VH-VL binders against Polycystin-1-like protein 3 (PKD1L3). Designs and how they scored, part 20

Target 1, 163 residues: Polycystin-1-like protein 3 (PKD1L3), of Homo sapiens (Human) (q7z443r523to685)
Amino acid sequence: TSLNMSTHQLTITVNVTSLEKSLIVSIDPDSPLLMTLYLGFQYQPNCTHFHLNITLPKDKVWQKDEEYTWVLNPEHLQHGIGTYYITAVLSERQEGAQQTPSLVSVITAVTQCYYWEIHNQTWSSAGCQVGPQSTILRTQCLCNHLTFFASDFFVVPRTVNVE
Below, E stands for the ipSAE of ESMFold2; O stands for the ipSAE of OpenDDE; V2 stands for 0.75 times the mean of E and O plus 0.25 times the DockQ between their complexes.

## First folded at step 11 (VH-VL; framework fv_levilimab)

Design x5 (from w3 with heavy chain S105K, light chain S33N; at its last look DockQ between E and O 0.03; V2 from the best seeds 0.00; counts 0 for: pae E 16.6 > 2, placed apart)
Fold by OpenDDE, look of step 11:
Structure x5 (fold): chain C 163 residues (1-163), chain A 122 residues (1-122), chain B 111 residues (1-111)
Amino acid sequence: as target 1 above (163 residues)
Amino acid sequence: QVQLVQSGGGLVQPGGSLRLSCAASGFTFSSYYMDWVRQAPGKGLEWVSGIYSGGSTYYGDSVKGRFTISRDNAKNTVYLQLNSLRAEDTAMYYCARDYDYVWGKYRPFDYWGQGTLVTVSS
Amino acid sequence: DIQLTQSPSSVSVSVGERVTIDCKSSQSVLYSNKNYLNWYQQKPGQAPQLLIYKASTRESGVPDRFSGSGSGTDFTLTISSLQAEDAAVYYCQQYYSLPYTFGQGTKLEIK
């Protein structure tokens, strides 16, 4: 879903129902832009009030789909089950910059890394974490052990408000 | 106008070291990724290394652990330190302006330096 | 790594003729409706020069006779009417993923 950017700020609302999974936030602008994302729990964050922030695009990435992806692990979501808000604030234009994109696509998903626990005959996430290079297209799994790995992936319903 | 002026290079023995420099002008240097690409004599182009303004560095597998890319944004210069040089490292080395990660320029490698020849020979 | 394979490796064409160079990638370089594929021209003794970026956008100063097309894994550089000064080696390059990779090059000679 693409959203028109009428201002230099947008808000993403995500209902987190599990603290065991990672939240992936993907913002896809028509054109490259610099932005800062602020995370809030049960409130709309801003540049002065937030739990966590990140600047996008990321550093030179291995794949383009990583540039505007924010991976929030359970430790980043430790505030509890409920509604998280992400405010994206666009940076001011610099000289020679392209026009601010008029459209932005936002996708949110949850994922986790699992391995097959032979003894219990079940999938476990113990010792595994979703890596920062994960995107909505692929999951990077970082585990402290070697075994057969897999991941799940679910798109999370969200509300995006353009302010 | 955008300019990339390279210096350094030359003849070196295997195991030796060289430092290449690429001085940039005519654009906001800090807003761009910078890369090095090399070309062995009579061969094609090979990406060697890239650097983010914040210092994040990336390397081709063939040069990992031996080459070091760096930049000085105050001097608008990107460097490539070549260590433990091998014969197969013999090539023309180019610096290139890469992606503008700040504001909307999907024109990687739109400007290149004039090239610096590195010859590794005993 | 993404491998790029160009075809042909070399070609000799007369002035005024149409030339097409193909570039195939081992995996898609398409994301968000953008193809991260460039074309370069390199003349002897010179650095490569960007011709086409995003698969189909012509770089400023590049003659209209040069055009790029394709998407995903298959790309083509076309010279509609070859000129004598177009003799060069042409490279495709992907910048979708690291390491950046180039095709092996296509040497274009003028008959």
Scores: ipSAE 0.322, ipTM 0.789, lowest interface PAE 1.6, mean pLDDT 89
Fold by ESMFold2, look of step 11:
Structure x5 (fold): chain C 163 residues (1-163), chain A 122 residues (1-122), chain B 111 residues (1-111)
Amino acid sequence: as target 1 above (163 residues)
Amino acid sequence: QVQLVQSGGGLVQPGGSLRLSCAASGFTFSSYYMDWVRQAPGKGLEWVSGIYSGGSTYYGDSVKGRFTISRDNAKNTVYLQLNSLRAEDTAMYYCARDYDYVWGKYRPFDYWGQGTLVTVSS
Amino acid sequence: DIQLTQSPSSVSVSVGERVTIDCKSSQSVLYSNKNYLNWYQQKPGQAPQLLIYKASTRESGVPDRFSGSGSGTDFTLTISSLQAEDAAVYYCQQYYSLPYTFGQGTKLEIK
């Protein structure tokens, strides 16, 4: 979904319903934009009050769709089940003539890596983690063993506010 | 009680290097963008460089590739590394407080340091 | 780059009189109903001090005799009832786009 980012900031609200899944946040602008994302649990984060941050685009990536993707693993989401806020702040552009609003696409999804635990005959995530090369198009699974792997992927509802 | 205390100026030969420091107090340094502005003797003001809290740095055309702005939030200090200095870089250099990202106070430059003189001559 | 041109370049005025300083921008600095234009005072041997931001809003502690007006490309700083301590150089500055630029300055002298 495309949004008009005419200011230096927008806020993404996502409900996290599982502490076992990873959250993928994709903010894909129609033109190159430098931005910083701040994560808050049950509060609006800013540049000095946040749990975690990232600068986008990422420096070195294997594929283009990784540049504006933030992968938040369960360890990053251990503050609880509930509402997470992400404040996306773009670099202020002071170029001459006109500051043109940029359109950005915001997609949020949850994903998890599984393997079949033969001895217990259950699916398990133990020893597997969603990797940093994950995007809305694919899930990278990093496991410390060689067995059958699978992953799920669900696009989740979110609310976006422009400030 | 906002204070910006500058240091690091002096006399230097063309092609030389110098590092300017600006120590901040009386406000939450990490929430503010910081800038350097210079004034050649008897001349007007020229914006030199800025640094945002997200790590982005920006430079005026006359100093791109020669100057490097940086910050240390643990020491509440912004720095300007001046390399490959030229005679036209002779100026009083001011650090100045810019945008408050946390509270959205967009009125640069509301506070200035006392100035640090840099003289480039053979 | 946005060029700012101030007029006059200098002025000599008696205490108690009114002074008007103009600043003309090479392009508009108006965005979202805000004018990204400031005025500074620089007294001899001192750093500049912010007087007016967003074209017309006085900074805290600035005397009422200083006022700013204008929009878009044409801006004016007015000093009513001039005081001896107002002798300084006055600069306009845009912060609409990088690089931030200043006017060339207006030197105000007391007769």
Scores: ipSAE 0.000, ipTM 0.478, lowest interface PAE 16.6, mean pLDDT 81
ESMFold2 (binder alone), look of step 11: mean pLDDT 93; pTM 0.948

## First folded at step 13 (VH-VL; framework fv_levilimab)

Design y1 (from x1 with heavy chain V102I; at its last look DockQ between E and O 0.66; V2 from the best seeds 0.00; counts 0 for: pae E 2.3 > 2)
Fold by OpenDDE, look of step 13:
Parts: C-alpha cells; sequence; structure tokens
Structure y1 (fold): chain C 163 residues (1-163), chain A 122 residues (1-122), chain B 111 residues (1-111)
C-alpha cells in the first residue's frame, strides 16, 4: 500500500464493477505535497486528456483524512463498468526550500449509503448519495429524507504504477 | 531568518472594529497556511482563524461571522479584520505560521508573531 | 470539536526532578500513523513556543530533556530533569480537525 516515489507521476488502476457505488481514492503522502489527479476510462489519462481532474490537497477540509481523498460518485463514473485509470501528477516546485516526498500510500475503496426501508423491510439507497467529505475512515451520507442510515465499504483491488 | 511582525490592535469600544496585520519574511509565504491565535488575559490559548494560500478560510465558532482572515501574498502579509467586537474578544492576538502544503515539512505553528493586544471596553 | 484536557492544571516540582503532563483528547487525532498533536511552552510575557510536533518529534533547538509520547487520544509531555528555566505554562494542541483546539494549559512552577 505504500509506494516509493521515484518520479513525479503515479498511476492507479481500478476495476469498477458497479455504476451505483462511489469510488474513494486516498493518496497519503509522507509529507505535504501538491498534486493533480486525472481520471480516465479504459485509457491512461494525462493533463491534456482526461474525463475529470482534482487538485489535492483539497482547498476546504475539516479533517486531515480528507485532504488527499477523492470521492468519485456514480455521475463521475458514468462511462461504464470497466477499468478506470487515475494519473497523479506532482506539482513542480523550486528546489532548495523543502525536500521531495519519497513515500505515498494509496487506498481505493467502494462505498454506498443505505437506509432501512421499514415498509419493504430492506435496505435501500434511494435518495442517498455519498458525500464529498467521505474518506477511507468514514462515509458521509447525504440523503433527502430522514431514516436510519448505514453504509457498506469494500476495498477495491488496484494496481499502482510509479512512472 | 523567519520573522512574523504584527501591527494593529489597541483599545476599542464594543461594536467597534480593528484590523490586525502580520508581516512575514524569511520564507516562501505563499506556500504556508497562516493562523491567528488569541489569549485572553490570564487565560489559555484559543485558535481564532486560519487561511490557506489558495484563499480557503477557517474560523472558530466564537468569531465566525464577525472576523475575517485574509492574506496578500504579494505583501507577505496576513490580516485579521475584527468586526462587531465584544468584551470577550479582549486578548493578545498572535499570528503563527502553519505548515507548507506544497512541498514542506509538517511543522505547524513553529513561528509566532510577537502578539498584539486588543482591548474591548466601554 | 475535539476537546483537549490536560492534567494536572498546575504542578510545583524541584529542579532535577521528572515532570509529566498529560493531554487527553475527546477523539483520536491519529491518522495514517501520524498524531496531529503539538506541545507548546509559554513563558510570561512571551508568545508560545513549539516544543513537540506530531506528538513525539522535538522541535529544533528544544533541549533533549523534553519529550513527547502517546498516540490516539492519550499524550504525555515529559521533562526528564527539570531546570529552573522550564517554569512556564504548557499547552497541548490538536491540528487534526477544525477548529484547532488547545488544552487548558498546565502551569509548571519550580519549588
Amino acid sequence: as target 1 above (163 residues)
Amino acid sequence: QVQLVQSGGGLVQPGGSLRLSCAASGFTFSSYYMDWVRQAPGKGLEWVSGIYSGGSTYYGDSVKGRFTISRDNAKNTVYLQLNSLRAEDTAMYYCARDYDYIWGSYRPFDYWGQGTLVTVSS
Amino acid sequence: DIQLTQSPSSVSVSVGERVTIDCKSSQSVLYSSKNYLNWYQQKPGQAPQLLIYKASTRESGVPDRFSGSGSGTDFTLTISSLQAEDAAVYYCQQYYSYPYTFGQGTKLEIK
């Protein structure tokens, strides 16, 4: 799960098997750094060819575990079931001020928000979505109704290539 | 060498306003979070506000809606605008360097300003 | 908000003695093997000075007699052999979540 950064680029490969669940990507550096993540479906994205991008750490967070977490909801994964690629590119900085981070931990997980539908006696995800403040440690559920909520959480098999 | 030099503050009546300044030197100011911490006379430390280089701001609940933190990276200065001041806002206000989120060591609050006294009294 | 409670609130100790100050957080400040907790020393009329960051890493220039330990919710600042100049108020602080919060402080006096 921990990778030694030999270059300024990291590639994460994730197999998405459901279009109804959210993908959580956590990239935890050993020291603070600025990076941009690019999402691609069935191709390796770059700064000029991608479906979606985000800059980490996030501008607005409330806890440390949010800083380097990317939450991809179903609308972000609408391209289909299959292999998604995330390319993380480290931002350039002038040398001499600080040392370059050498270690990065990557965790990918899939989650969904559920509530107990008392009428049907079943769990349902209707009206609920995973919030942007979700992390590997906690799931934020945003629903348009009030019920007893729960979530599932699964680590998604991944491959990481350091380029 | 890293330096934080504060200015502003003083005596003001309740409901009044003050503007505090903290001028930084000796480091890449734009890369760092900057924070304000205050200390009422004879009391402990209270975090007031923080600001990232990109402009994201954070506030303590006691000052939210009344205080505004800002920064001018060109001037290497962080500001704290104090509005609607109350007696309980009376304190020594410190600016402090947080940590660098671009390429930095995780050493938050390693440097502090000398402090500026804000007294709110009728 | 994360609440930090220090103990004791005050203590008087002789020079050369060992001193321990505890800091308990209402929730864990541990993430990815990093504890987001600082210790500060504040002497009268001065700004706080960082002693320990990440719970156990000593700030540069801080004497070896100062050390930090603990993880999760329980932390301790230790002065192995108290010196006269160590008389001050000590604070723990978490920077795991906003708002940042401080302990109420521990006043350390020299007997």
Scores: ipSAE 0.604, ipTM 0.859, lowest interface PAE 0.9, mean pLDDT 90
Fold by ESMFold2, look of step 13:
Parts: sequence; C-alpha cells; structure tokens
Structure y1 (fold): chain C 163 residues (1-163), chain A 122 residues (1-122), chain B 111 residues (1-111)
Amino acid sequence: as target 1 above (163 residues)
Amino acid sequence: QVQLVQSGGGLVQPGGSLRLSCAASGFTFSSYYMDWVRQAPGKGLEWVSGIYSGGSTYYGDSVKGRFTISRDNAKNTVYLQLNSLRAEDTAMYYCARDYDYIWGSYRPFDYWGQGTLVTVSS
Amino acid sequence: DIQLTQSPSSVSVSVGERVTIDCKSSQSVLYSSKNYLNWYQQKPGQAPQLLIYKASTRESGVPDRFSGSGSGTDFTLTISSLQAEDAAVYYCQQYYSYPYTFGQGTKLEIK
C-alpha cells in the first residue's frame, strides 16, 4: 500500500493486542527521504511530546528492507495494550528543497521468536528476542541457546492520516 | 556540475599500500553515500566498498580486513586505503556517487570518477 | 550474496536491429514496489554510465531506444533500433543488499 506524503507529516494508528510480540513498522518512501518517527500511546505524538523516536533511514543496514523499518520490542511497548500512534515527519534539512509529493508504503506487523523445547514438546520464547535487523520480510532472532528456531509474523490493521 | 576527480594509484609491490582519493564538487557531498568499484584489466565490474553519509562502512568479501573506506566532509573527499595488496587487486578503481537521503532517488552510481589504475607487481 | 547472471555473454548485430540482454538474479531485488536493479553502459577506455535505474526508468539523456523491463529476479535490457555508437559492454547491477553485485557483462559489437 502507498500514500502521497505531500504535507511533510503523516500519522499511523495501530492497535497492540499483545505485550509479548514485537511491532514491526515499515514506512518506505518512493524516493530516499530523511524522516523522524515519534511514538505515542493513546495520543498523537509530535516532536516535543513522544515516548520514543527514531530517525530513518537507519544507520548500519544490510539490505534495503531494513532502511525504513522500526522494530519496537515489548520493552518499548510497556505503556499498555491499546492504541499506539506513530507520527512521521520529514527532516528540516528537506525544507525548501523538495516541493514534489512523495509516495510512501506503510505496513505494520507483529512477530515473535520461538524454539522447540523438546522435553516439554512445546514452542517457547525463553532466551530469544526479536532483533533490530527484523523487517516485514524476515524476523531476526537473537537467542542465547542453539536449538531449532521459528518465528511467527502477522500483518496488523492500521490507519494512516495525512496532515 | 557534478564532478568526481580521482587521484592516487600507481605501481606497488605485493604487500604494499596505497591511498586513493576522490574529490567531489557540484553537489552536497555530505548528504551522499559514496562507493568504490574496480575493474581488473579485461574483466567486469566489482563493487569494492561503500560509506554512508553518517560514516557506516561496507566491504566486498575480497577486500574485507585489507581495505578501509573513509570520508572527509570538510574536504568533500572520499578515500580508499588499500593495504596488504595482492596481484589480484590490480585494477582500474572508480569512485561513484551513491544515494542522497535528502534529494535523491533510488539510483546509485549516477556519476563516476575518471578512474585510477592500481598495479600490483614486483 | 546476490548473484547476477547475464545472457548472452556477447552478441554481434547490425545497425538498426533489435537487441535484448537478460539479467537473472539469484534472489528477488523487489521491495516496496521498487526493483533495486540498474543497467550501465561502458565504452572502451571510459567509466560506466548509468542507463536504466529501478529496472525500467531511463536516466536523463538516455535515448528512447533503450528500455528496461522485468521484476523480481528476471530483467531485460532492450535496444530497439541499434546505432553504431551503442557498441559497448552492458552490466546489470543490484543494490538491494550488501555486497552490491554486478552481472558479468554483455559485450555488444557491430557486425
């Protein structure tokens, strides 16, 4: 899905239903753009009022699906189950230099890492975390043990509003 | 106009070192990623190394641990330090302009330097 | 690493004819509606020049006779009416993941 980002700002609304899964937010522009994302729980954040922020594209990526992906682990989502808002704002360094609208693609998903616990015949997440190189295409699992691993991935509903 | 003017290069013995330079003009250098690409005589193109505007660096498998890319935004210059040179490193080395994360599109290598020859032999 | 394989390795054709060059990627280079694949032209003694980016978009100043097509893993460069000046080596290149990689090249010669 793509949107026209002509107003230098948009807000993504997503409902988080589990505090055990990580939230993957992809906001990928048609042309390379510098932007800052702000996270808010139950309110629309801005540059002065937010829980957490990130500047995109990320530094130190391996492939293109990582550049505009924000990985929010359970520790980042401890504000509660409910509605999270993400405001994406173009960098001030783009002021006056880009007047043409940019198209962006927005996807939100949740994911969690598991391993097969042979003694209990069950899947467990103990000792595993979703890593920062995770994207909508793949989940990076960072585990403190070596066994057979798997991950789940679920695209979640979101609403996108343009300023 | 965009210009990438290369300097350095030359003849060097195996195990030796060289430093290649690429001076940029005609664009906002500090917002662009920069890369080095090489071409052995009579052969195809090989990506060697890249550097983000923020300083993160990337290397091809054949040069990891031996080559170091760096940049000086005050001098609008990207460098490639070639260490522990081998005969297989003999090539024409090009610098190329990569992404601009402010003004560009997804089209790396739209401008190339003129190339500089590195020859590794006794 | 993503390997790119071009075919043919070499072709010799007459002026005015149509030429196609294929590039096959070992992994998809498509993400978010963009194919991270370029085509370059390199004439003897010169640096490569960008022809096509994002698989199908012509760079400014590139003649209309050059076109790119394909998606995901299979890509084609087409020259619809060959000119003598088009004799060169053509490379495809992916910039989806590091390390960036090039195809081995296709040498286009005039008969």
Scores: ipSAE 0.477, ipTM 0.806, lowest interface PAE 2.3, mean pLDDT 86
ESMFold2 (binder alone), look of step 13: mean pLDDT 92; pTM 0.943

Design y2 (from x1 with heavy chain Y106W; at its last look DockQ between E and O 0.75; V2 from the best seeds 0.00; counts 0 for: pae E 2.1 > 2)
Fold by ESMFold2, look of step 13:
Structure y2 (fold): chain C 163 residues (1-163), chain A 122 residues (1-122), chain B 111 residues (1-111)
Amino acid sequence: as target 1 above (163 residues)
Amino acid sequence: QVQLVQSGGGLVQPGGSLRLSCAASGFTFSSYYMDWVRQAPGKGLEWVSGIYSGGSTYYGDSVKGRFTISRDNAKNTVYLQLNSLRAEDTAMYYCARDYDYVWGSWRPFDYWGQGTLVTVSS
Amino acid sequence: DIQLTQSPSSVSVSVGERVTIDCKSSQSVLYSSKNYLNWYQQKPGQAPQLLIYKASTRESGVPDRFSGSGSGTDFTLTISSLQAEDAAVYYCQQYYSYPYTFGQGTKLEIK
C-alpha cells in the first residue's frame, strides 16, 4: 500500500471495531520526512480541529520501525467504535517552496497484550497495556506483574487518500 | 560545497575535560541530524553520539553519562563535551552529517569532518 | 546492540581482481523493504567515505566497480575490478537501531 505523497497532506481512514485493542498506524516513507498526524473520530481532522496529534519521526526511539509508528491505546480511542480519520501533514519546507513527491507505505493494525493467569488457566489482559514502542514488527507489553506474556496482531483495512 | 571543519582536540590528563567543535557550511545545518564517531589508534570505528535537528540526543554505552552532545543552529556548529576522560577515550574524533528530515534522504554519514585527535595520558 | 561481523579481516589481491567482503548482522536490519546498512571506505590518513547506502545504492561519485548486495542479516560488498587506489579499510555499518554500530573492518591491500 504505497502512495505517492506529492502534496503536503494524506488522509487515512480506518474502522475501529474494538475498544479493547490498540491501533497501530505505521507510515513508512521512502525518504525521511517530518510530519504531523491528526486524529479525528467520524470527521476529517486538520491542524486546528482534532482529538489528538503526534509529530513523526518520534523522539527517543531505539529502532527505525518505531520512528513512524503511532500507537493509539484504548484510552486514545475512547470516542467510540467506528471510523477514525488520520490526516498526515508534511512539514512545510523551511528553505523554499519546491515540492518533492515521496512514496509512503501505510499499514494499520490492532494488537493487545495478554498474560497467563495461573489460577484460571487462561489468558487475561488485566494489568497489561500495549506500550508506546510497539510497531508492526513487535508488540511491547507493559504489565504490572511477572508472568507468561503473549500478544495478538491483526492487520486491518484502511483507505488512504491524497489531496 | 559541504564542509565540516573540526577543532578543539589535544592532550589531556585522565579525569580531564575537553570540548570538540564542528562548524558546518554548504548545507541547511538546522535540518540535519549530526553525529560523532571515533577511532582509537589502529582500531575500527565506534559511533559515539548523535543529536536530532530538534535537539534530542543519543549516546553510545561507553560514553553515556560522561559526554554531552549539543548544537547551536545559529552558529551552524555541533559540539561534543568530553568529561571524566579515560585512557580508552584516546581517539580521532569525527563529526558526520546524518539524516535530513526536511529534504529527505536515508544517507547517514555522507560527509565527515577532517577529524580531531584527543589524547588522554598521564 | 546489533553486532556486525565482517569477513575476511584482511585480504591481499592484485589489481584487476574481483574482491568480496561479507558483513553479517546479529539481527535483521530490514524494515519496510529497506536495509539500514551502509558501506564505507577509509584510506590511510583520511576520514571514512560513504560508498553504499541502503545495502545496495551507490553514493554519487563512487565508481561502478563497487556494488552492494544482500538483505536482512547477510550483506556483501563487491569490487569487480580492483584498482590500486582501492587499497583501504572497508566498514559496514547499521543504522537500524541505536546504538549505531560498525563492523570491525576489512583491510584491503594490493599485492
Scores: ipSAE 0.459, ipTM 0.787, lowest interface PAE 2.1, mean pLDDT 85
Fold by OpenDDE, look of step 13:
Structure y2 (fold): chain C 163 residues (1-163), chain A 122 residues (1-122), chain B 111 residues (1-111)
Amino acid sequence: as target 1 above (163 residues)
Amino acid sequence: QVQLVQSGGGLVQPGGSLRLSCAASGFTFSSYYMDWVRQAPGKGLEWVSGIYSGGSTYYGDSVKGRFTISRDNAKNTVYLQLNSLRAEDTAMYYCARDYDYVWGSWRPFDYWGQGTLVTVSS
Amino acid sequence: DIQLTQSPSSVSVSVGERVTIDCKSSQSVLYSSKNYLNWYQQKPGQAPQLLIYKASTRESGVPDRFSGSGSGTDFTLTISSLQAEDAAVYYCQQYYSYPYTFGQGTKLEIK
């Protein structure tokens, strides 16, 4: 879904139902732009009140789909099950350069890395975590063992407000 | 008017070093990725290195560990330090303007420098 | 690394004729409906010049006879009616992933 950014701020609402899965946030602009994302739990964050922040595009990427993707691991979502809010704020220097509104597409998903535990005959995520290079298109799995086999992927319902 | 003016280069022996410069004008330099591309005599184009406005750097495998890209936004200049030069590094080196990641238009490599010849020979 | 293979490597065509140059990538360069592929023209003794970006968007100042098409892994540069000044080497390039890579080039000569 593409949204028209008529202002310099975007709010994303995500309901997190598991503390064991990672949250993937993809913000795809129609043109390159610099923004800062702020994470809040059960409140709308801003530049002075937030749990975590990131600047996009990422400084170091290897593929284009990574530039505007934020991977939030369980340690980033340790605040609890419930509603998380992400506020994206455009840089001030961009405001003077804006001639037309920018379109932004936002996708949110949850994922986890699994391997088949032969002994227990079950899928397990033990020793595995979702890597920072994960995107909506691919899951990077970082494991401390060599028995990784698969991952799950679910689109998370979200609400996007342009302010 | 956008301009990229290159300098440096020349003849050097294997194992030697050179420093290439690319001076930019006519645009907000600090907002853009800048890249170096080289072309061996009679050969095709090869991407060498890129640098983000924030300083993150990227390198081709053939030059990794030997070449260093840097930039001075105050001087609107991007540099390429060539160390441990080899015969296969002989090429015309071009600087090019890449994406504007502040508020760009997805038009990478729309402007190129005039090129600087680097010759590595005994 | 993403490898780009152009075809043909060289071609000789008469003025006024249609020319097509293909570029195939070893991996898709498509993301979010955008193809991260450029086409360049390089004349002897000159730096490359951007012709097409995002696979199909013509750079400003480029004649209408030049067009780009394709998506994913298969791309084509077309010159609808070749002119004498179009003699050059043409390159495709992907900027989807690092390292950026170029095709080997297609030398276009005028008969």
Scores: ipSAE 0.644, ipTM 0.867, lowest interface PAE 0.8, mean pLDDT 90
ESMFold2 (binder alone), look of step 13: mean pLDDT 94; pTM 0.954

Design y3 (from x1 with heavy chain Y33W; at its last look DockQ between E and O 0.68; V2 from the best seeds 0.00; counts 0 for: pae E 2.8 > 2)
Fold by ESMFold2, look of step 13:
Structure y3 (fold): chain C 163 residues (1-163), chain A 122 residues (1-122), chain B 111 residues (1-111)
Amino acid sequence: as target 1 above (163 residues)
Amino acid sequence: QVQLVQSGGGLVQPGGSLRLSCAASGFTFSSYWMDWVRQAPGKGLEWVSGIYSGGSTYYGDSVKGRFTISRDNAKNTVYLQLNSLRAEDTAMYYCARDYDYVWGSYRPFDYWGQGTLVTVSS
Amino acid sequence: DIQLTQSPSSVSVSVGERVTIDCKSSQSVLYSSKNYLNWYQQKPGQAPQLLIYKASTRESGVPDRFSGSGSGTDFTLTISSLQAEDAAVYYCQQYYSYPYTFGQGTKLEIK
């Protein structure tokens, strides 16, 4: 999904229905943009009132698909099931910068890591977590054991409001 | 006018050290990522190292642990410290500007320095 | 690491003719409808010069006879109606993931 971001702010609304899955938020701009995301549970966050924030693009990444991806694990979503708000704010424009609207593409998805538990012949998530290098293209699985593992990936509904 | 002026090359013996400098002008240096690219005589281009505006650094496998990239935004200068030099490090070294991550395009290496020759030989 | 392989390694073509240079990536460099691949021209004794970025966008001041195409893993630089000043070595380069890598180069000579 693509949006014209003609202001310096937009808000993403997503319903979280599981406390066991991780939320992947991707905001992919047409041009490199510096932005800050703020997370709120059941309220719209801003730069002075939020549960958690992140600055994008991330500083310590290996590939371009990681730059504008925020991974929210169950520990980050511990406030409960329900509606989460993410406000994205562009950094103040520099002198002489172009002041045109930028296109951004917003994707939200949930993912979880599983491994094959040989003794019970079932898939389990015990001892596996979704890592911070996960993106809409791939899921990083961090497990405390060596075994065969897999992940799921589901794009979820969200609402985007431009301020 | 964008300008990248390099200095610091020369002849050294294996195991020696050298520091390359790249002085920038004509653009907002502090908002750009910067990189070093080298070219051995008669060979192709090889990316060596890069540095973000915020100071995070990246290195090619052949130089990791031996080379150090750094920047001084107050002096508009990027540096490459070459340590434990080997004969295979002999090359022309270029600095190049990468993204302007504030309002730039995905367009790295739109401007290059003039090059600095490093020769490693006994 | 992403390896880029150019084809041909060299080519000799007459002025006014069309030439194509291919670049094949060992992994996709496409993300979010952008191909993180550039083309450069390097003349003897000079630093490389950017021709094409994002696979198909010409840099300002580059003549219309240069064009780029392709997506994902397969890319092509095309020079229509070759001119004598186009003799150079051409490189493709990916900036999708670290380490950034270049193709081995294609030497274009004028007959």
Scores: ipSAE 0.397, ipTM 0.785, lowest interface PAE 2.8, mean pLDDT 85
Fold by OpenDDE, look of step 13:
Structure y3 (fold): chain C 163 residues (1-163), chain A 122 residues (1-122), chain B 111 residues (1-111)
Amino acid sequence: as target 1 above (163 residues)
Amino acid sequence: QVQLVQSGGGLVQPGGSLRLSCAASGFTFSSYWMDWVRQAPGKGLEWVSGIYSGGSTYYGDSVKGRFTISRDNAKNTVYLQLNSLRAEDTAMYYCARDYDYVWGSYRPFDYWGQGTLVTVSS
Amino acid sequence: DIQLTQSPSSVSVSVGERVTIDCKSSQSVLYSSKNYLNWYQQKPGQAPQLLIYKASTRESGVPDRFSGSGSGTDFTLTISSLQAEDAAVYYCQQYYSYPYTFGQGTKLEIK
């Protein structure tokens, strides 16, 4: 879904129903821009009140689809099951340099890494984590063992408010 | 007017070192990614390294661990430190302006330096 | 790494004729409807010059006879009516992933 940003602030609402899965947030602008994302649990965060923040595009990426992707692992979502809010704020320098409004596509999904546990004949996530290079298109699995790996992927319903 | 003026380079023995410089003018240097691309004599183009900020650097596999890209935004200059040079590093080295996330201009490699020849030979 | 293969490696064409150069990537360079592929022209003794970016957008100052097309893994540079000054080596380049990579080049000569 593409949204037209008429202002320099975007709010994303995500309902997290599992503390074991990672949340993938993809914010894809129509043109390159610098923004800071703030994470809040059960409140709308801002630059002075937040649990976690990140600046996009990422400094270190290997592919373009990673630049505006935020991977939130269970440790980042330890606040509990419920509604998380992400506020994206454009940098002040860009407000003067770019033509507004800008189109922004936002996608949110949850994922987890699994491996086939031969002994129990079941899929397990033990010893595996979703890596920071994961995107909406691909899941990076970081495990402390060597097995046959897979992942699940679910689009999470969201609410996007442009402020 | 955007300009990239290169300096440095020359003849060096294997195992030697050189430092290349690329002085930029005519644009907000600090906002742009800068890259180095080289071309061996009679060969094609090879991407060498890229830098956005002092902490965001990328390298080609052939030069990783030997070359270091850096920049001085106060001097509007990007550098390439060439260490442990090999014969296969012999090439014309170009600096190029990449795109900018601040201004939203997505025109990578729209301006190039004039090139600096690096010759590694015994 | 993404490998780019150009075809042909060399071609000789008369002035006024149509020229097409292909570039195939080992991996798609398409994301969010944008193709991260450039075309360059390099004349002897000169630095490369950007012709096309995002696969199909012509750089400022580039003549209309130059055009880029394609998406995903298959791209084409077209010169609709070759001019004498178009003799050069042409390169495609992807900037979708690091390391950035170039095609091997296509040498275009005038008959």
Scores: ipSAE 0.392, ipTM 0.812, lowest interface PAE 1.3, mean pLDDT 90
ESMFold2 (binder alone), look of step 13: mean pLDDT 93; pTM 0.945

